# VH-VL binders against q8mxu4: the designs that were tried, part 28

Target 1, 107 residues: q8mxu4
Amino acid sequence: MCDRDDCASIASRCTGETIICAFVESITPPKIRDKTGTYELKCPFAEGFTMEIGDLFLFHFVFDGSSEKCTRLTPIPKMLAMVYEKLLKDLRKAKKEGKMIISPTAN
Key: E = the ipSAE of ESMFold2; O = the ipSAE of OpenDDE; V2 = 0.75 times the mean of E and O plus 0.25 times the DockQ between their complexes.

## First folded at step 19 (VH-VL; framework fv_satralizumab)

Design x01 (at its last look DockQ between E and O 0.65; V2 from the best seeds 0.00; counts 0 for: pae O 2.6 > 2)
Fold by OpenDDE, look of step 19:
Structure x01 (fold): chain C 107 residues (1-107), chain A 123 residues (1-123), chain B 107 residues (1-107)
Amino acid sequence: as target 1 above (107 residues)
Amino acid sequence: QVQLQESGPGLVKPSETLSLTCAVSGGSISSGYAWSWVRQPPGEGLEWIGFIYHSGSTNYNPSLQGRVTISRDNSKNTLYLQMNSLRAEDTAVYYCARDVGWYDYYSGYFDYWGEGTLVTVSS
Amino acid sequence: DIQMTQSPSSLSASVGDSVTITCQASQDIDNYLNWYQQKPGKAPELLIYYASRLETGVPSRFSGSGSGTDFTFTISSLEAEDAATYYCQQYDNLPLTFGQGTKVEIE
């Protein structure tokens, strides 16, 4: 039910996991943005991880109550942004229709 | 408090070229936004013309493809719209707007608009 | 292109009334739908983005809902200053397209 896979809605997610395709808007404070809006991460980017403003990533988030964890960052070429957004939209639709289960913790 | 202000000739003859400018203040056109042109014929709805991303990448409405060029001058913080081969149906109020675009290929919603400039195409 | 169809084209209501406008997309546009208010002689102003997100500074009497193909814009308690034409706009795919507009008049 609480399928939050974009910046505009991720703040409402309390449990489970999701993947968001977004770019880095700022590093300090850590903010990401997609075509739905901006989301400020609750935790800073991991030390030693090199990124620049404007970089596009797939962000894998895991939620447990008020806590969020970014468990994986996958760099994406900017030219593929639309492709991945479409893929994620299709994935969400498939999940809602019960056609695909990614993880037991996904909701 | 981004502000946009369109300016143009007001009257253009058929088959001639329209040139509009949009002066942007309160923000840089080189920031992480796109900038769109939207027009509205008198008493009618809105039509998206195209956008330019801060990188310089452009995308145009296919309905106007081949006639439209959107450009910018970072040093002047100004946007430009050029439209060739004007027709009577090109009569409209032309708006520039900040597009909360995110990538070179994306256009989204418009959070700041200019006041618009009326362009009348008439012989 | 994605066609956006608004209903009704026009309506009249009294101050204090609840007003509802609908917008239908020719295809699934997820939540990528915005609502604008345009008063006579003025530029459009953004009220709602991403189907239901209230733009900063916009009164709470304005709201949006829906997803997929069917969307609703609501003014919970109409005020005299709300006399305007309202437009929906999709940004799921280029080119961006607008509904034909709904003119709201105050009786």
Scores: ipSAE 0.237, ipTM 0.827, lowest interface PAE 2.6, mean pLDDT 89
Fold by ESMFold2, look of step 19:
Structure x01 (fold): chain C 107 residues (1-107), chain A 123 residues (1-123), chain B 107 residues (1-107)
Amino acid sequence: as target 1 above (107 residues)
Amino acid sequence: QVQLQESGPGLVKPSETLSLTCAVSGGSISSGYAWSWVRQPPGEGLEWIGFIYHSGSTNYNPSLQGRVTISRDNSKNTLYLQMNSLRAEDTAVYYCARDVGWYDYYSGYFDYWGEGTLVTVSS
Amino acid sequence: DIQMTQSPSSLSASVGDSVTITCQASQDIDNYLNWYQQKPGKAPELLIYYASRLETGVPSRFSGSGSGTDFTFTISSLEAEDAATYYCQQYDNLPLTFGQGTKVEIE
């Protein structure tokens, strides 16, 4: 139901819920990275999560008027990074061709 | 800021093995990045040779037909390239470069390059 | 292998001119396209990654656009120091491949 982004596309997001598959680059300051670049979070990581540099997560973000929160982290095996890259490419292709219903929160 | 410096022989004979080193300073080769070798024949374009990943695993351009070995020595902060069965067409400037990828996940863009070293293959 | 074709192979322009170089991929590479500048006797330098993102410290007169198979690189107001050869490079799939280069000369 929620949207999907990468480190490049999230930089311009102001609203909605989205998920990013990315590696932890830095804890302090909080930075993540993927094949599209690096992104410094605008808020600290959510409480109750532990992570190490080099870990791969699905990061769930909620944006309200350019205020961002990372509300969930789902650890995933590093070998799946390419799978998630392909899933995002396939999702974007489906959106361009009108083959998939996009969550209203994407706007 | 990371600095890379290639070194090796300037002139090599056909059928011999090329051995190049890349000394890295200002950063660690074990810091999560991948590291590439790229070559450029004189007056021509660029050709990617291969990567070595954070873990030490490698990936090579198939066009080089298995003639290439990339390795590293983390304690010396040094990358190595071996290319066997040299031919005249292997004459090129050889560069080492850092891939901005992370933890065995390449990104394929190179933010730091060495100065390059010319290797001439001539009999 | 993904072939990258640049146009033109060379061009001459005056300081202050707008310069445009194109790069065409043999298949859809999403936005996984970089641009490098190389001056004679020196290594290439990264200018743009992910089709349109400027590397840190790169002047804003450089820009990139496009997605899929057709990409453009623009220097909005050419300066003398911009005389160089420019290469595009795809990173969607291995092996990584470069365009043939475009030589930009100042007249």
Scores: ipSAE 0.526, ipTM 0.849, lowest interface PAE 1.9, mean pLDDT 87
ESMFold2 (binder alone), look of step 19: mean pLDDT 92; pTM 0.946

Design x02 (at its last look DockQ between E and O 0.65; V2 from the best seeds 0.65)
Fold by ESMFold2, look of step 19:
Structure x02 (fold): chain C 107 residues (1-107), chain A 123 residues (1-123), chain B 107 residues (1-107)
Amino acid sequence: as target 1 above (107 residues)
Amino acid sequence: QVQLQESGPGLVKPSETLSLTCAVSGGSISSGYAWSWVRQPPGEGLEWIGFIYHSGSTNYNPSLQGRVTISRDNSKNTLYLQMNSLRAEDTAVYYCARDTGWYDYYYGYFDHWGEGTLVTVSS
Amino acid sequence: DIQMTQSPSSLSASVGDSVTITCQASQDIDNYLNWYQQKPGKAPELLIYYASRLETGVPSRFSGSGSGTDFTFTISSLEAEDAATYYCQQYDNLPLTFGQGTKVEIE
């Protein structure tokens, strides 16, 4: 299963697959940004793609132990940036609500 | 390193129009970032005025009731603020700042600020 | 408009003390909260964004925490140069709004 992250949360990821919706900030060195801040990749951008600073992508990352690999880019129309940001906000709220499950009177 | 410097008249009369400039050096105002204006009445807190995106699209604080225009001149690497119908309560230090909006999306934290310029609206 | 309320309005502390400032939003703002330091006669300076991410070059004695409506800013070991006014600021929605500030003085 593929997770969703942002530029803030990916910095602590060590394993698994995840997707970030972000703008290209810099190509060399590779940097991306979203509403949560910037992230400098620890790997090259996926090869075979044409990109410009200011383009919006879904970035697919795979973490194998402590190594990071950017395996795919999916171009996204820029006008959808806020739609994806709101989706991630809603997922963070749902995850937070799931953590607040038990009343003291439940046991 | 990006630097911002505001300049303007210092003293203006009520009902007149304020015109401020923000000179940017060490970076280009056309480099993808958004640019904000923020003001601070003497001894008081901060109020966001509005911003201009990379494309020239603007957004303004509705509390300023349509009195504000933010513009830029890329060839001079300068930003402009105009505010109509000045009142005594518009007395403040005015700052320009680099907003972390990027290519017309997002916004909201200011990582570089100018030194500010005091504008006094009086008598 | 989202109202931001800081507490306390002012405080005095000694070098080496731990200092805590709180900020409350009038509605859930996720983690879209920043902290600025403004020294007398100077422009504000960004210290923390996205509730807890330190801006580049900011000393590690500064930290931020919280989410939703309640946020905390901490200076773990106050230094003389930290005498300033501190502002929180939300960026969840427009208009961008600031707290009223907390003045920190060295005694």
Scores: ipSAE 0.786, ipTM 0.898, lowest interface PAE 0.8, mean pLDDT 90
Fold by OpenDDE, look of step 19:
Structure x02 (fold): chain C 107 residues (1-107), chain A 123 residues (1-123), chain B 107 residues (1-107)
Amino acid sequence: as target 1 above (107 residues)
Amino acid sequence: QVQLQESGPGLVKPSETLSLTCAVSGGSISSGYAWSWVRQPPGEGLEWIGFIYHSGSTNYNPSLQGRVTISRDNSKNTLYLQMNSLRAEDTAVYYCARDTGWYDYYYGYFDHWGEGTLVTVSS
Amino acid sequence: DIQMTQSPSSLSASVGDSVTITCQASQDIDNYLNWYQQKPGKAPELLIYYASRLETGVPSRFSGSGSGTDFTFTISSLEAEDAATYYCQQYDNLPLTFGQGTKVEIE
């Protein structure tokens, strides 16, 4: 199965956790976008959390079958979008090479 | 349903300035995406020239840096390419294309292309 | 700049044949690789994006695979209309760069 941390791949994820750096494309319905594509969230943004279209966030997702949970939102300066994209790429590579484990549930 | 259509002079003399236009229909250039120029010399491959975001920010290929300006007119929904000091090597079909880079600092793939316009640099 | 090298530069095959084109990047570009088809006298058209994603409306006989530096484009069963030049293109980093192209001719 595909275990990637991007909008194009997250839809196929059924288990584990991942971090995605993406822009908010829309609030209703809740959609995010990165350089790989778009993803419509299965759950709305947390109540009381203020965000605007075009805001950049790190999204921490936990998956358990059909259940999708966004457990953490971290705002990122927009100008660092590509920086974080590259950081995540490097992280992914490190994980693949067994050099780094983010979580015991990560695979 | 987005369509792009390039237009230009067809023939330009060496050392002169090239001015091309790209008319966009079926979508607003100010509402999203990165709008790119790509060229192809006859019988050769493709070279990315640069793009302009819907915000107005631009990025250029360093190989052409200093000679190229990409701009837009939102009211006309038109893109522009200006290239100075033309050389014979600048002879190519010039395409405008839509890049899926929706927000600044992102860039993606070219999902819509114009038909291209041939520019010949000759005395 | 990231150099993209395609192989072969040209090939000839019969209708019904399987055709494979490779693209090698000068550095790790993750999955940020697209494939375009350009028919004679026409503009390029997007076939595959993000290494293996089929663009909407593109026939399923087209596919892409690979990650990192080595990528493959496949036409499972060649049709007469597939006579064209195919290009890979990376969008991992600026400037955006293309492979030199692979001309596919039908015997």
Scores: ipSAE 0.690, ipTM 0.917, lowest interface PAE 1.0, mean pLDDT 92
ESMFold2 (binder alone), look of step 19: mean pLDDT 91; pTM 0.937
ESMFold2, look of step 21: ipSAE 0.727; ipTM 0.889
ESMFold2 (binder alone), look of step 21: mean pLDDT 91; pTM 0.937
OpenDDE, look of step 21: ipSAE 0.581; ipTM 0.900

Design x03 (at its last look DockQ between E and O 0.62; V2 from the best seeds 0.00; counts 0 for: pae E 2.2 > 2)
Fold by ESMFold2, look of step 19:
Structure x03 (fold): chain C 107 residues (1-107), chain A 123 residues (1-123), chain B 107 residues (1-107)
Amino acid sequence: as target 1 above (107 residues)
Amino acid sequence: QVQLQESGPGLVKPSETLSLTCAVSGGSISSGYSWSWVRQPPGEGLEWIGYIYHSGSTNYNPSLQGRVTISRDNSKNTLYLQMNSLRAEDTAVYYCARDTGWYDYYSGYFDYWGEGTLVTVSS
Amino acid sequence: DIQMTQSPSSLSASVGDSVTITCQASQDIDNYLNWYQQKPGKAPELLIYYASRLETGVPSRFSGSGSGTDFTFTISSLEAEDAATYYCQQYDNLPLTFGQGTKVEIE
């Protein structure tokens, strides 16, 4: 199904669908940031997608090879940033330990 | 780019209150980042003192919480540290730093540091 | 509080040598680990964040790796200007804590 990334791991993603929870750092060029660092978006957005500096989104991506396509932006309350970070940390730990993985979801 | 400069008394007496300022230039202290104070006793390691967040909220190292106040003046682009009831163990170089935390919900790493100011607590 | 333990406390090496410093956390900190360089009389400078990502402008001879509790910092070809004290620092949880430092000297 859909994977989860952060600003650090998305830079090397080549395949699949993924979601990243990040703040908008810059509009031109479009850059996002989270606790792991920054990432410059490479995807064109459909018209009607707007971002303001400081907004927090779930960024939904589809990768076909190294081709990055942005499919959806889902605004989320800023107070949930730490919740998503903790869920992603738990997922990474479970994957490393070989446990069954249950995808993080918005509360 | 962003530059930070600490200033304050170099020598203070025990039981007094330390007051330090950190002048920020090349960027606004209201820009989404958090700001921190860190100290380093001579010849020793680094100790985080606390944050002031983008919103103005604060968080302190529990070992210092009862004695420390971090504040700011956005119109002067200046951060402040006050530490009450000084004692010899508070002798250190005091740094202000920009935390790369973004808005109130992230802490990160320190990408810009001031030059530091030595504070000696002595009778 | 999360304790950070560096090894060795000091080392001496020649220009061109590969130098490795380790940092151990008292609990799993995922990848929330930074490395700083501090020269005498100066503030620390950020070299690496999120265990392995180089800060802008940092020479590629510096690298970091590891996750969880065990981290390494490597200078692949030591230069004279690299004589300094190096600190690891975790940012998984507050209070932020630093390792005790590793002094690197040039022979």
Scores: ipSAE 0.482, ipTM 0.824, lowest interface PAE 2.2, mean pLDDT 86
Fold by OpenDDE, look of step 19:
Structure x03 (fold): chain C 107 residues (1-107), chain A 123 residues (1-123), chain B 107 residues (1-107)
Amino acid sequence: as target 1 above (107 residues)
Amino acid sequence: QVQLQESGPGLVKPSETLSLTCAVSGGSISSGYSWSWVRQPPGEGLEWIGYIYHSGSTNYNPSLQGRVTISRDNSKNTLYLQMNSLRAEDTAVYYCARDTGWYDYYSGYFDYWGEGTLVTVSS
Amino acid sequence: DIQMTQSPSSLSASVGDSVTITCQASQDIDNYLNWYQQKPGKAPELLIYYASRLETGVPSRFSGSGSGTDFTFTISSLEAEDAATYYCQQYDNLPLTFGQGTKVEIE
């Protein structure tokens, strides 16, 4: 099973949770994009939440096999995109090497 | 589908300036995508020259030592490459390509390419 | 700069053969590697992005794998039309860099 935290890999995720740093590519349909590719969200953005194409967010996703739930949206200044990419990359590496405590819900 | 078409002088003298254009159709250069120039000397591999972001920000290959300027005209949906102080080793086919890099953050992969235009540097 | 080293520089194979090309990065580039096909007199065409993602419209006989520093590109069953030069390209860091290419000839 893929434990990646990016747009290219999220489509194959069935369980657990992950955080993706990605840009909004489109609102309708809701699509996000990062360095790895694009992903069309299974659920539309929450009503009343204002976002624009090109906005950068941390997306917290929870998967339970058949459903995808975005539990948290955190806006990120675009200028920090590289910073968060590096952070997530380092986090991923740390997890792989067993240097991080893994949440029971995380894959 | 996006289409790109390069055009240029074909022949340039050493020390002169190269000016190339890339006409883009089937898509707007003002979209969130980035746009790159890549060159290929005859019989050799590919070298990335640089790209221009949605915002107009640019990045260039350090190997070109500041000889390159990439620009665009949104009204003409056209990209430009300027290269100064041309040398014989600058002889190459020059390609413009769409870069999947999105909104001034990253450079990705090149999903659409022009046919390329040969530039020969010779006296 | 990140150096990309392909192997072999050239190969000859028969129709129906399986062909494998390798690409080694001078440093860890995660999965940020693409593969292109270039036929004589033509522009490169994207085949694989993000190490293993097949570009839309590309035949399934093409595949990519690997992560970190070592990557492989495979043609499962070579066809006559696959005669071309293949390039790997990293986009983990600037400047973007390509492998030197692998020329595939059909016997």
Scores: ipSAE 0.708, ipTM 0.913, lowest interface PAE 0.9, mean pLDDT 92
ESMFold2 (binder alone), look of step 19: mean pLDDT 90; pTM 0.927

Design x04 (at its last look DockQ between E and O 0.56; V2 from the best seeds 0.64)
Fold by OpenDDE, look of step 19:
Structure x04 (fold): chain C 107 residues (1-107), chain A 123 residues (1-123), chain B 107 residues (1-107)
Amino acid sequence: as target 1 above (107 residues)
Amino acid sequence: QVQLQESGPGLVKPSETLSLTCAVSGGSISSGYAWSWVRQPPGEGLEWIGFIYHSGSTNYNPSLQGRVTISRDNSKNTLYLQMNSLRAEDTAVYYCARDTGWYDYYSGYFDYWGEGTLVTVSS
Amino acid sequence: DIQMTQSPSSLSASVGDSVTITCQASQDIDNYLNWYQQKPGKAPELLIYYASNLETGVPSRFSGSGSGTDFTFTISSLEAEDAATYYCQQYDNLPLTFGQGTKVEIE
């Protein structure tokens, strides 16, 4: 199990929740991409949700074993991509240092 | 299966300008990826030169800043490298590579490389 | 610039041996570290990305580990075809920088 918030590591997550800032790489199949790699979403987005390749989102994922749920999508202006990369990096560091507690439930 | 192929003059005189091309196939150069140039002097390690983002914005190694221009032609699916005021130290194999950087956000890893083209700077 | 220092600069080993190469970054680069293989007269090829992720098509005898400043590349059972120079490369910050390389020779 890997407690990280990136595309390369999300597949190793079994429980809990995380936020990933990533670009939409493809719609069908649904794939997202960040600095670490690509991840194919297990659950496609609901019908009616509009997104385009190249869009940047915060993806809120909740995991329960093999079950993956994307509970929230927040569109982010692409110009803020580096800002969120830095924020998430700092968050990871804080978690590693025990300064934050990971919530077991989705908000 | 993206393929890259560098081409250049092979020999350039000192103080002259180097012009290299990189023909890309199996993928569009105008896609969300970034495209980099990397060089390697004979028997030495690798040096990143710079890359061009999806938007056309560029980033260069400060060690070469002011001498390098990276550009592209979408219609030809071709990447270009221009380097001015060549020196003997610029003798190297020059590689073009696809960077997994996406939509001007970040630089990633180089997942596809050309075979490289040797450039010798000599009078 | 972020300096990447590999160790050793060169090594010789026999087929079947386990080979370990280390890479040290001059500052914390999180997991933003890649490993490449370059055979004589050929272009580098990506083997590992983001510290420990095996690139598609790469044999499982190759692996990477580490985070922060210290990273390790391992060939679990050396094969004759693995004779090459291996490079680490950081992409945490620009400019992108490579280690000086480790030449692996087969005895």
Scores: ipSAE 0.795, ipTM 0.930, lowest interface PAE 0.7, mean pLDDT 92
Fold by ESMFold2, look of step 19:
Structure x04 (fold): chain C 107 residues (1-107), chain A 123 residues (1-123), chain B 107 residues (1-107)
Amino acid sequence: as target 1 above (107 residues)
Amino acid sequence: QVQLQESGPGLVKPSETLSLTCAVSGGSISSGYAWSWVRQPPGEGLEWIGFIYHSGSTNYNPSLQGRVTISRDNSKNTLYLQMNSLRAEDTAVYYCARDTGWYDYYSGYFDYWGEGTLVTVSS
Amino acid sequence: DIQMTQSPSSLSASVGDSVTITCQASQDIDNYLNWYQQKPGKAPELLIYYASNLETGVPSRFSGSGSGTDFTFTISSLEAEDAATYYCQQYDNLPLTFGQGTKVEIE
C-alpha cells in the first residue's frame, strides 16, 4: 500500500512506497518543493519525462532501507496543488486522532 | 544574497494615496517566489497586507477593505504598494518580504525582508 | 481569521538560561507555524518554519515544537544577542496572522 508524504516527512523515510505532490525546484541537482519545505532527491528523476522548473507532479518513490528510487512522475494541473495539500493535512489530522483516512489515488 | 529596500514618502495626509516601492537585488522577482507587504505600527505587532504571485495574481488581507493594490515591474526588479484612503491607523513601518511560495502556491513564511520604511499619516 | 496568542508578553533572563515562549492558535493549524526574531530597529528574521524546521544558518539553540493549536519556541542557552522580540505566525490559511510578540531581555 502506497503512503503519502510531503517534503518535510520524506527526508526521514527509510522504507516503503510513497507519493509526494510537489513542484520542480531544480533539475540539476534534482530538487522538489511544497508548502512544508524543499527536498533534494538522492536519485535521478524517473526517465521518459520532459520536466521544467515550476512543473507540478506526483512523485512516486520506493525506499528499500537506505536506497531511494523515483519510479514514476504523474503530471498534474497546478490548480490541483491546494486539493492535494488539503488531503495531506486531513491525513495528518486523522493520524494524530488515531483515525485512518483512505487516500485517493492520482493514477 | 537577496536584498530588499523599501522607499516612499515618510509623511502623508489622511485620505491621500500611499505609493511605496521595493527594490530587489541579488535575485529576480520573476523567479517562482511570491512577494509580500507587511506592516507594523510603532510599538505594535505585525500585520500581513498581501501577496503578489509568480503569475501576477494577488491576495490581500480583507481587513484592508479593498484599499490595497500590489503590483510589480519585472524589468526594474521592483515591487509596488498602493494604499488608498489613508487614515491615522495606517501609520506604520512598511516592509516588503519574499514568501517561500512557488508558482502561485503560497507557503506563507518569509525568508528575506527589507529594512522597512516608516509612513506617518497625520495632519 | 485565525488569532495567535503568545505568552508571556515579556520576560527577562540571564545569559545561559533556557527560555520558553508559547503560542496558541484559535483553531487547528496543523504544523503551519513560523517563528521570527525582531531586534530593535530591524526587520523580522525567520528562525523556524513548519513548527520545528530551522532556517538555514539559524543556531541550533533555537527550537520549536507543537502542532494543532499549541506551539512552543525554546532558546536552550540564551546569548546576549538573543535580546529581541519574538513572533509566531500561522500560515495555514489567509489572512496570515502573527502573535502579539514576546519581548526577551537580558538581565
Scores: ipSAE 0.532, ipTM 0.842, lowest interface PAE 1.9, mean pLDDT 88
ESMFold2 (binder alone), look of step 19: mean pLDDT 90; pTM 0.932

